# VH-VL binders against q0atu2, part 400

Target 1, 119 residues: q0atu2
Amino acid sequence: MLDKKARIRTSREYRNVFEKGKRLSGRFLIIYYVENALDNNRFGFITNKKIGMAVIRNRIKRQLRAIVREYQGQVKNKHDIVLVARAGIGKSSFEGMEKDYIAIMKKAGLFARNANKID
Key: E = the ipSAE of ESMFold2; O = the ipSAE of OpenDDE; V2 = 0.75 times the mean of E and O plus 0.25 times the DockQ between their complexes.

## First folded at step 19 (VH-VL)

Design ym2 (framework fv_ivicentamab_arm2; at its last look DockQ between E and O 0.78; V2 from the best seeds 0.84)
Fold by OpenDDE, look of step 19:
Structure ym2 (fold): chain C 119 residues (1-119), chain A 119 residues (1-119), chain B 110 residues (1-110)
Amino acid sequence: as target 1 above (119 residues)
Amino acid sequence: EVQLVESGGGLVQPGGSLRLSCAASGFTVSSNYMNWVRQAPGKGLEWVSIIYRRGSTEYADWAKGRFTISRDNSKNTLYLQMNSLRAEDTAVYYCAREGGESWYYFDYWGQGTLVTVSS
Amino acid sequence: AYDMTQSPSTLSASVGDRVTITCQASQSIDSWLAWYQQKPGKAPKLLIHDASSLESGVPSRFKGSGSGTEFTLTISSLQPDDFATYYCQQWDEYSGEAYTFGGGTKVEIK
């Protein structure tokens, strides 16, 4: 699980990302991202009811957290990033989510120059 | 130099089976997202299946249960096992690699192999 | 499944003409759109990816534009080598339909 320090936790923090951040959509994910004034990155996760039942949403959230954690060290510093799961993600594989995350993050230019495991 | 070479196509009766091969060179199949795309005579392109870098697979809804995508890493070869073939499966079958920048597009294609299903 | 509407299905033009092909997605796909060229008896060839990124070796007369649901491929001055069928392609949000192609546009000589 992500450290508390690496989490977007308050409504105000989420609102800031949505209002001031950039938006990029992938196959299964939408990311909102904005620079922060911290020394670390923070991640938020949103799974809407359109994805499915609570058990499905919770599973998706766990999987997304796992993906983010896996590549956390390769993301450019000082960013707040919110991942919004799209409706179709409920039927996707873990690898499908992972591929989408990497693709979106690459397109957004959020990976460090020396990042590995993304090509 | 990247190359993809399909083989295994031919004439088969309805209900029959056929396995297509795609020999890759210039890159590693297991390190890339590989796809099968088919094209019926005089028709458009239709996605069939994908195999992810870790081995997960997806199929078009019409292909599920009849088609199986796989690979042999030692041979750097992609496969498509086709069972219970139907006349409407008649097509040129292409193997295609996804582009390395953002993926979700196909930068290299084989020459294709023709599968004809007829009684 | 996402729908991809490509138009026109057939286009007659002369060498030197400006040609425009459109692709419309049923839902926003941002810039996740690719264009391919296919000649008879040959495999499709990637021309443009990410809506506007020209593939290496592709002539600059080819231009991709658009975002969201509306995309266009423009050939600024049609050359003899450009008579072919063109396809747009997108991802699909729903598993089991990973990718969708447009119906194709045959560019033929007038």
Scores: ipSAE 0.900, ipTM 0.947, lowest interface PAE 0.5, mean pLDDT 94
Fold by ESMFold2, look of step 19:
Structure ym2 (fold): chain C 119 residues (1-119), chain A 119 residues (1-119), chain B 110 residues (1-110)
Amino acid sequence: as target 1 above (119 residues)
Amino acid sequence: EVQLVESGGGLVQPGGSLRLSCAASGFTVSSNYMNWVRQAPGKGLEWVSIIYRRGSTEYADWAKGRFTISRDNSKNTLYLQMNSLRAEDTAVYYCAREGGESWYYFDYWGQGTLVTVSS
Amino acid sequence: AYDMTQSPSTLSASVGDRVTITCQASQSIDSWLAWYQQKPGKAPKLLIHDASSLESGVPSRFKGSGSGTEFTLTISSLQPDDFATYYCQQWDEYSGEAYTFGGGTKVEIK
């Protein structure tokens, strides 16, 4: 589980990322990301009702948190990153989400050099 | 050197079955995202199926229930089992590796194997 | 599901011409677009990934551009080896069709 220091918590923190951050869309995810003034990264997760019923949205959030935790050590520090689930993610697999996360984080330049092929 | 060699194509009657093979060399099939893509004579390219590195699969909607992608890691070989074949399944079938700078692109293709469904 | 419109369907040009092929996505795909070249009887060959990144060994006369929904492949000086059919390709957000291809552009040398 991500520790509490690694979570975006307040509406102001989320608004800062959306207003000041860069945006990149992948197949299942959109990320917004901005440098922060901390020594660590923070992550936020958004799913909306277009994805499906609450049980589906909660499962997707749980799976995305697990993916982020697995690769957290490879992420360049000092970033606030919000993952927004796209509507098509509701029918995706865990591996489809994992692939997309890795792909968009590499394209955004948020993984350390030679983070390719991290299983 | 990366190579992909398909086999198993041929003439089959409607309602029949066929299993395609794709022998890979120069890389490990189970460490990569592997796809089947088809091309009907004189027509464009159409994605069929993917198998993810951990074994999850996706299919084109028209292929679900009739086609099964699989692999044999000990033989470094990808398969496509095709059942209940129809005339519109007539095509050259390619296996393709998803790779390069980021995933979502097919960097290596086999030569293709022709499947003809005709009475 | 996503749609990908490629134009023109056929293009006739002379050696040395600048040729331009376009693809239009029905929804934004940022820069997640590939271009392939296919010669008769052969498998497709990846030319460009990520809209503009040239694959190793592909001549510098090939150039990809675009982002969002509109993308272009340009050959700055057509060579005899460039007679082929060209396809663009994107991902599709929905699981029922992970990838979609443009309809193709056949480049014929006059």
Scores: ipSAE 0.831, ipTM 0.922, lowest interface PAE 0.6, mean pLDDT 91
ESMFold2 (binder alone), look of step 19: mean pLDDT 89; pTM 0.926

Design ym3 (framework fv_ivicentamab_arm2; at its last look DockQ between E and O 0.81; V2 from the best seeds 0.85)
Fold by OpenDDE, look of step 19:
Structure ym3 (fold): chain C 119 residues (1-119), chain A 119 residues (1-119), chain B 110 residues (1-110)
Amino acid sequence: as target 1 above (119 residues)
Amino acid sequence: EVQLVESGGGLVQPGGSLRLSCAASGFTVSDNYMNWVRQAPGKGLEWVSIIYRRGSTEYADWAKGRFTISRDNSKNTLYLQMNSLRAEDTAVYYCAREGSSEWYYFDYWGQGTLVTVSS
Amino acid sequence: AYDMTQSPSTLSASVGDRVTITCQASQSIDSWLAWYQQKPGKAPKLLIHDASSLESGVPSRFKGSGSGTEFTLTISSLQPDDFATYYCQQWDEYPGEAYTFGGGTKVEIK
């Protein structure tokens, strides 16, 4: 699980990302990202009822947290990043989610140049 | 030099089966997202299936249950098993690799192999 | 399901002409749009990815533009080698429809 310091936790923090951040859409994910004044990255996760029942939404959150954790060390520092799950993600494979995350993060230029887990 | 070479196409009766092969060179199939795309005579392009780097698969809704995408890493070869073939499955079948930069597009294609389903 | 409407289906033009092909997506796909060129009896060839990124080796007379739901491929000055069928391609949000191609635009000699 992500450390507490690596999590966006308050409504104010989320609002800041949505209001001041940039937005990119992928196949399964929409990301909002903005620079923060910290020395670490923080991640937020949003799943809507469009995805499905609470059990499905919780599963998706767990999977997204796992993906973010896996690649956390390769993301450029000092960013608040909110992942919004799109409706189709509920029927996606884990690899599909992972592929989309990597693709959209690369497109956003959020991966460090020396990242080794991504092509 | 990247190359994709399809084979296995031919004439088959309705209800029959056929397995297509795509031999890759210049890159590793298992390290890439590989797809099958088909094109009926005089018609447009239609996505069939994808196999992810870790082996997960997706299929077009019309292909589910009849088509199976797979690969042999030792042979660096992609496969498409087609069962219960129908006349409307008549098409040139292409294997295509997704671009490695941002994905969701196909940067290399084989020459295609023709599958004709007819009684 | 995502729809992709490509227009026109057929386009007659002369060498030197400016040619414009349009693709309209039913849902926003940001810039995840690719363009392909296909000649008879040949596989499609990637021309542009990410809506506007020209593939290596593709002449600069080809230009892709647009974002969201509206995309355009422009050939600034049509050359004899450009008579072919062109396709746009997008991803789809839902599994089972991972990728969608436009209907194609045949660019033929007037």
Scores: ipSAE 0.894, ipTM 0.947, lowest interface PAE 0.5, mean pLDDT 94
Fold by ESMFold2, look of step 19:
Structure ym3 (fold): chain C 119 residues (1-119), chain A 119 residues (1-119), chain B 110 residues (1-110)
Amino acid sequence: as target 1 above (119 residues)
Amino acid sequence: EVQLVESGGGLVQPGGSLRLSCAASGFTVSDNYMNWVRQAPGKGLEWVSIIYRRGSTEYADWAKGRFTISRDNSKNTLYLQMNSLRAEDTAVYYCAREGSSEWYYFDYWGQGTLVTVSS
Amino acid sequence: AYDMTQSPSTLSASVGDRVTITCQASQSIDSWLAWYQQKPGKAPKLLIHDASSLESGVPSRFKGSGSGTEFTLTISSLQPDDFATYYCQQWDEYPGEAYTFGGGTKVEIK
């Protein structure tokens, strides 16, 4: 479970990431990320309406939170990171989501150097 | 030296079954994302199926319900069970490894095994 | 579903020629594109990943470029070993078609 201080909470905080941040697309995810002025990371999660109904979108958000939590100790600090789930993620396996998260975080340079030894 | 060797192809009547094998050496199958890709005679490449490192699977829509990807980790071998074969399944079948550091790309391929479905 | 359009389908060239092959994705794939070389009776060989990153052992005359929806493979000075069919490849966002290949470009001797 992500701590409350590790969550992007307000519309203003989300908007700052979208307007000021870098964007990278993966297979199932798009990330937006920007340095923050804190000593920690914050994560936000957005689901695409094309994924499905709210029950499905909420399940995807829970799965993404679990993935982020598993790798959070390997993420470089001082970043606000928004994960946007793409339409195709709704029928992906958990392993497919995890693979894509690792791939895009590595490509973005957001993992610490030693964290590149991810299982 | 990474090597992938497919076997089990041959001539089969429509409605029949075959099991393809892909013996791997120089790396561990279960540490990698393994795929089957096929190529009909004189045609292009077509993805068939993936097995993820922890055993989750995806299939091309046309293969779903007829084909099963699996592996035997003690033999370091990937399998494709093909049932209810049709003429349009005639192709060379390749096993392919996604790169261990750069996923979504097939860095090693076997030489393929020919499956011919005809009466 | 994502589609790839690869052109030309066939290209005749001589040793020493500069050749260019194009792939067009139907939706943006950022730089998640691979190029493969395939000779008759052989498996495909990965040349380039991530649009422009050469695989180990691939000659520097091969150059990949592009991002988003349009990508090119250029061979700056064609060698005898380069007469082959070339394929591009992407992922697909939708399960059921995880990877999509271009239709291929056969590079033939004049």
Scores: ipSAE 0.823, ipTM 0.923, lowest interface PAE 0.7, mean pLDDT 91
ESMFold2 (binder alone), look of step 19: mean pLDDT 89; pTM 0.925

Design ym4 (framework fv_ivicentamab_arm2; at its last look DockQ between E and O 0.76; V2 from the best seeds 0.82)
Fold by OpenDDE, look of step 19:
Structure ym4 (fold): chain C 119 residues (1-119), chain A 119 residues (1-119), chain B 110 residues (1-110)
Amino acid sequence: as target 1 above (119 residues)
Amino acid sequence: EVQLVESGGGLVQPGGSLRLSCAASGFTVSDNYMNWVRQAPGKGLEWVSIIYRRGSTEYADWAKGRFTISRDNSKNTLYLQMNSLRAEDTAVYYCAREGSYEWYYFDYWGQGTLVTVSS
Amino acid sequence: AYDMTQSPSTLSASVGDRVTITCQASQSIDSWLAWYQQKPGKAPKLLIHDASSLESGVPSRFKGSGSGTEFTLTISSLQPDDFATYYCQQWDEYSGEAYTFGGGTKVEIK
């Protein structure tokens, strides 16, 4: 699980990201990202009913949290980032999600220049 | 210098099997997302399968159950096992490397190998 | 499966002509669109990725533009070496159809 400090938790925080942030869509994910006034990054996760049953949505959330956690140290600081799962993610592999996350994060310029795991 | 060389194509009867090979040089197959794409004579391009860096695979719906993508890291070679072949499987089969991890495109292609399924 | 509509299927043009090929996606793919050139008996060659980024060695007369659902490939002044078939390509949201190609556009001599 992500550290409490690394989580977007309130509706107000989510609204701020959606209203003021930039949007980038990948194959399985849409990310909204905006700079925050903190010294750390915060992540939010949204899975809607289009993905499937609650058990599927929960699985997807767990997988996305795992991916985010894996690459957390390589993300540029001072950002609020919300990951919105697209409908097709329910049938995707973990590696497919990972690839998509890396691709959109790179495209967004959110990875540090010295990030090694993302080649 | 990146290079992909397909082999293994030929004439096969309906219901038969064939295994295609793609020998890569100039890069490591296991470090990249590798794909098979086919093209029926006089027709367009059609994606067949992908193998991810960690080994997960995806297939076109029509390919599931009949086609298997794999690789031999020691030989830096990609494979496509084709079973229960049908006349409509007649095509030139290309192996293609996906570009940088930032994009969903194919930057290097082999010259293809022709598979003809006919009685 | 994502639907990718490429038009026209065939295009007759002369050397020096301005040529435009279009691809329409059924859903927004932002800029995740690539263009390929294929000549008879040869493998496809990547021309443009990310909708507008030219690959190394590709002449500047080739230009990709568009975002969301509408994309265009433009050849500002057609050269003899440009007569070929062109394909657009996108990712697909759903598993089992990771990538989708347009139907192709054959650019032939008028």
Scores: ipSAE 0.864, ipTM 0.936, lowest interface PAE 0.6, mean pLDDT 93
Fold by ESMFold2, look of step 19:
Structure ym4 (fold): chain C 119 residues (1-119), chain A 119 residues (1-119), chain B 110 residues (1-110)
Amino acid sequence: as target 1 above (119 residues)
Amino acid sequence: EVQLVESGGGLVQPGGSLRLSCAASGFTVSDNYMNWVRQAPGKGLEWVSIIYRRGSTEYADWAKGRFTISRDNSKNTLYLQMNSLRAEDTAVYYCAREGSYEWYYFDYWGQGTLVTVSS
Amino acid sequence: AYDMTQSPSTLSASVGDRVTITCQASQSIDSWLAWYQQKPGKAPKLLIHDASSLESGVPSRFKGSGSGTEFTLTISSLQPDDFATYYCQQWDEYSGEAYTFGGGTKVEIK
């Protein structure tokens, strides 16, 4: 589980990312990201009702949190990042989600040192 | 230098089986996302299947249940087992690698191997 | 499933001509689009990834542009080596068709 310090919690925090942040879409994910005034990163997760029932959406959220946790040490600091799961993610494998996360984070320029080791 | 060499194509009867091989050199198959793509004579390109770095797979809907993608890491070789073959499976079959730095694009292709399904 | 429409299907041109090939996606794919060249009897060759990024060793007369749903491949001055069939390619977010190719554009000698 991501630490409470590393979570986007409030509606205001989410709105700030959507309104002021950049957007980039991959195969299964959309990310919104913006610099923050903290010394750390924060992550938010949104699943769409079109993905499936609550059990499926909660499973997807848990899997995305695990992926983010695995790679969080490589993410450039001082960013608020919201991951929005696309409808097709419900049928995806864990590896499909992981591949897409790495691909979109690289394209966004959000990985710091050792980014090539993710490949 | 990166090289992909397909083999195992040939003439088979409808309902028959065939195993295609793709021998790779200059890179490690299991470190990359590997795909099969086919092309019927005089026709366009059609994706068949992917195997992910840790072994997860996806298949075109028409291939599910009949085709199996696999690999043998000790031989650095990708396979496509094709069962219950039909006339419409007649095509050149290519193995293709997704780029090491840019996933979702095929940077290296083999020469292809022809599969002909005919009585 | 995403659909990809490529036009024209066939194009006749002379050496030195400027040619333009288009692909249209049914849904936005941002810039996640590739262009391939295929000569008769040979495998496809990646020319352009990420809509506009030229692969190493590809002549600068090839230019990719577009984002969202509309993409173009332009050859600024057609050379004899450029007579081939060209395909665009995207991903699809649904299983059963992870990658989709355009129908192809055959560039022929006039």
Scores: ipSAE 0.823, ipTM 0.921, lowest interface PAE 0.7, mean pLDDT 91
ESMFold2 (binder alone), look of step 19: mean pLDDT 89; pTM 0.922

Design ym5 (framework fv_ivicentamab_arm2; at its last look DockQ between E and O 0.64; V2 from the best seeds 0.75)
Fold by OpenDDE, look of step 19:
Structure ym5 (fold): chain C 119 residues (1-119), chain A 119 residues (1-119), chain B 110 residues (1-110)
Amino acid sequence: as target 1 above (119 residues)
Amino acid sequence: EVQLVESGGGLVQPGGSLRLSCAASGFTVSDNYMNWVRQAPGKGLEWVSIIYRRGSTEYADWAKGRFTISRDNSKNTLYLQMNSLRAEDTAVYYCAREGSSNWYYFDYWGQGTLVTVSS
Amino acid sequence: AYDMTQSPSTLSASVGDRVTITCQASQSIDSWLAWYQQKPGKAPKLLIHDASSLESGVPSRFKGSGSGTEFTLTISSLQPDDFATYYCQQWDEYSGEAYTFGGGTKVEIK
């Protein structure tokens, strides 16, 4: 589980990311990211009804949180990052989702230079 | 120096089976996303299958049930088991790596191995 | 699966010519597009990734452009070594056909 301080929790915080952040689309994910004034990163997760039933959405959310948690230490600090699940993600494997996350985060330049787990 | 060398191709009758091998050097197969791509004589390129770093696999819809991608980490070798072969499966089969900096694109290819399905 | 339409299928040109190849996706793929060069009896060679990023060692006369559904590969001045077949390749957002190649464009001597 992500630390509470590492979570985007309020509608205002989400709105700030969507309005001021940059957007990149991957295969299964869209990320919105913006610098914050904190000493830590915060992550948000959006799964809408296009993905599927609530059970599926919850599963996807759990998987995304697991992926984010695993690579959290390699992400450049002081960012708010919202992950939006795309419609096709319901048919993806965990590893496919992970691959997409890493690819899009790399493209966004959000991984630290010394990140070796993604090499 | 990265190198991929396919083998195992040959002549097989319709309904037959064949297993292709791809010996990798200069990198670790299990640390990369590895793919099979085929090309029928005088035709274009067609993706067959992928094996992820953690071991999950995906297949083209037409390949499901007949083709199996796998690897032997101890041998640093990628495999493609082909069953119930058809004439339309006649092609040069390439193994291809997705580069760490070029995810979802194939930066290294083998020379290919020819599979001919004919009665 | 997303369809990828590549045009033209064959292109006759002379050394020094400006050559343009087009790939059209049935749906937006953002910039997740690559270009390959293939010569007879050889494996494809990656030229460009992410629509416009040139691979190391690839001559600067090769240029990729486009985003969304329309992409182009341009050779500013065709060289003898450039006569080959070129393929675009996209990253599909749906499972089952994760990777799709264009039909190819054979660039031959006029």
Scores: ipSAE 0.739, ipTM 0.914, lowest interface PAE 0.8, mean pLDDT 92
Fold by ESMFold2, look of step 19:
Structure ym5 (fold): chain C 119 residues (1-119), chain A 119 residues (1-119), chain B 110 residues (1-110)
Amino acid sequence: as target 1 above (119 residues)
Amino acid sequence: EVQLVESGGGLVQPGGSLRLSCAASGFTVSDNYMNWVRQAPGKGLEWVSIIYRRGSTEYADWAKGRFTISRDNSKNTLYLQMNSLRAEDTAVYYCAREGSSNWYYFDYWGQGTLVTVSS
Amino acid sequence: AYDMTQSPSTLSASVGDRVTITCQASQSIDSWLAWYQQKPGKAPKLLIHDASSLESGVPSRFKGSGSGTEFTLTISSLQPDDFATYYCQQWDEYSGEAYTFGGGTKVEIK
């Protein structure tokens, strides 16, 4: 699980990322990302009803959180990153989501060569 | 040197079965996303199936239930089991690797093996 | 729901000509597009990934461009080795087809 301080919490924090940040789309995910004024990264997750029933959307959120935690040590610090699930993610496997996350994070230049740690 | 060699194609009657093999060298099959792609004579390319690094699979809708992608990691070999074959399955079948740093693109292909479904 | 429309289907050209091939995606795919070259009896060969990134060993006369929904492959000065069929390729979010290819463009000697 992600630590409490590694979470984007407020609507204002989310809006800041959407308004100020860069956007990159992959097959299943869209990421928005912006440098923050903290010493750590923060992550947010958005799913909507277009993906499917609530139980499916909650499963997707849990799987995305697990993926983010697995690779958090590789992420460059001082970024707010929002993952927006695209509608097609509802039919994706865990491995499909993981593949897409790694691909879009590499394309965004958000992975450091060395492992990064999220507090 | 990366090499992919397909085998197991041939002439088969409608309703029959074939198992295609793809022997890989110069890389490890289970470290990569491996795909089957087919091409009917004189026609374009059509994706068939993917096996993910940890064994999750996806199939084209028309292949689902009839075709099974698998691998044997000890032999570094990819397979496609094709059942209930139809005339429209006549094609050259290629195995293809997604690029290790550029996923979603096929950087190496085998030479292909011809499957002919005819009475 | 993603489709690829590739044009033209066939193109006749002479050595030295500039050749342009177009692919149209039905929805935005940002820059997630590949171009392949295929010669008769051979497997496809990846030329360009990520819309414009040239694969190692591919001659610099090949240039990919575009983003969103419209993409082009340009060969600035056609060589004898370039007579082949070209395909574009993308991923698909919603269908039971993870990857889709354009219909192909056969580049023939005039």
Scores: ipSAE 0.829, ipTM 0.920, lowest interface PAE 0.6, mean pLDDT 90
ESMFold2 (binder alone), look of step 19: mean pLDDT 89; pTM 0.926

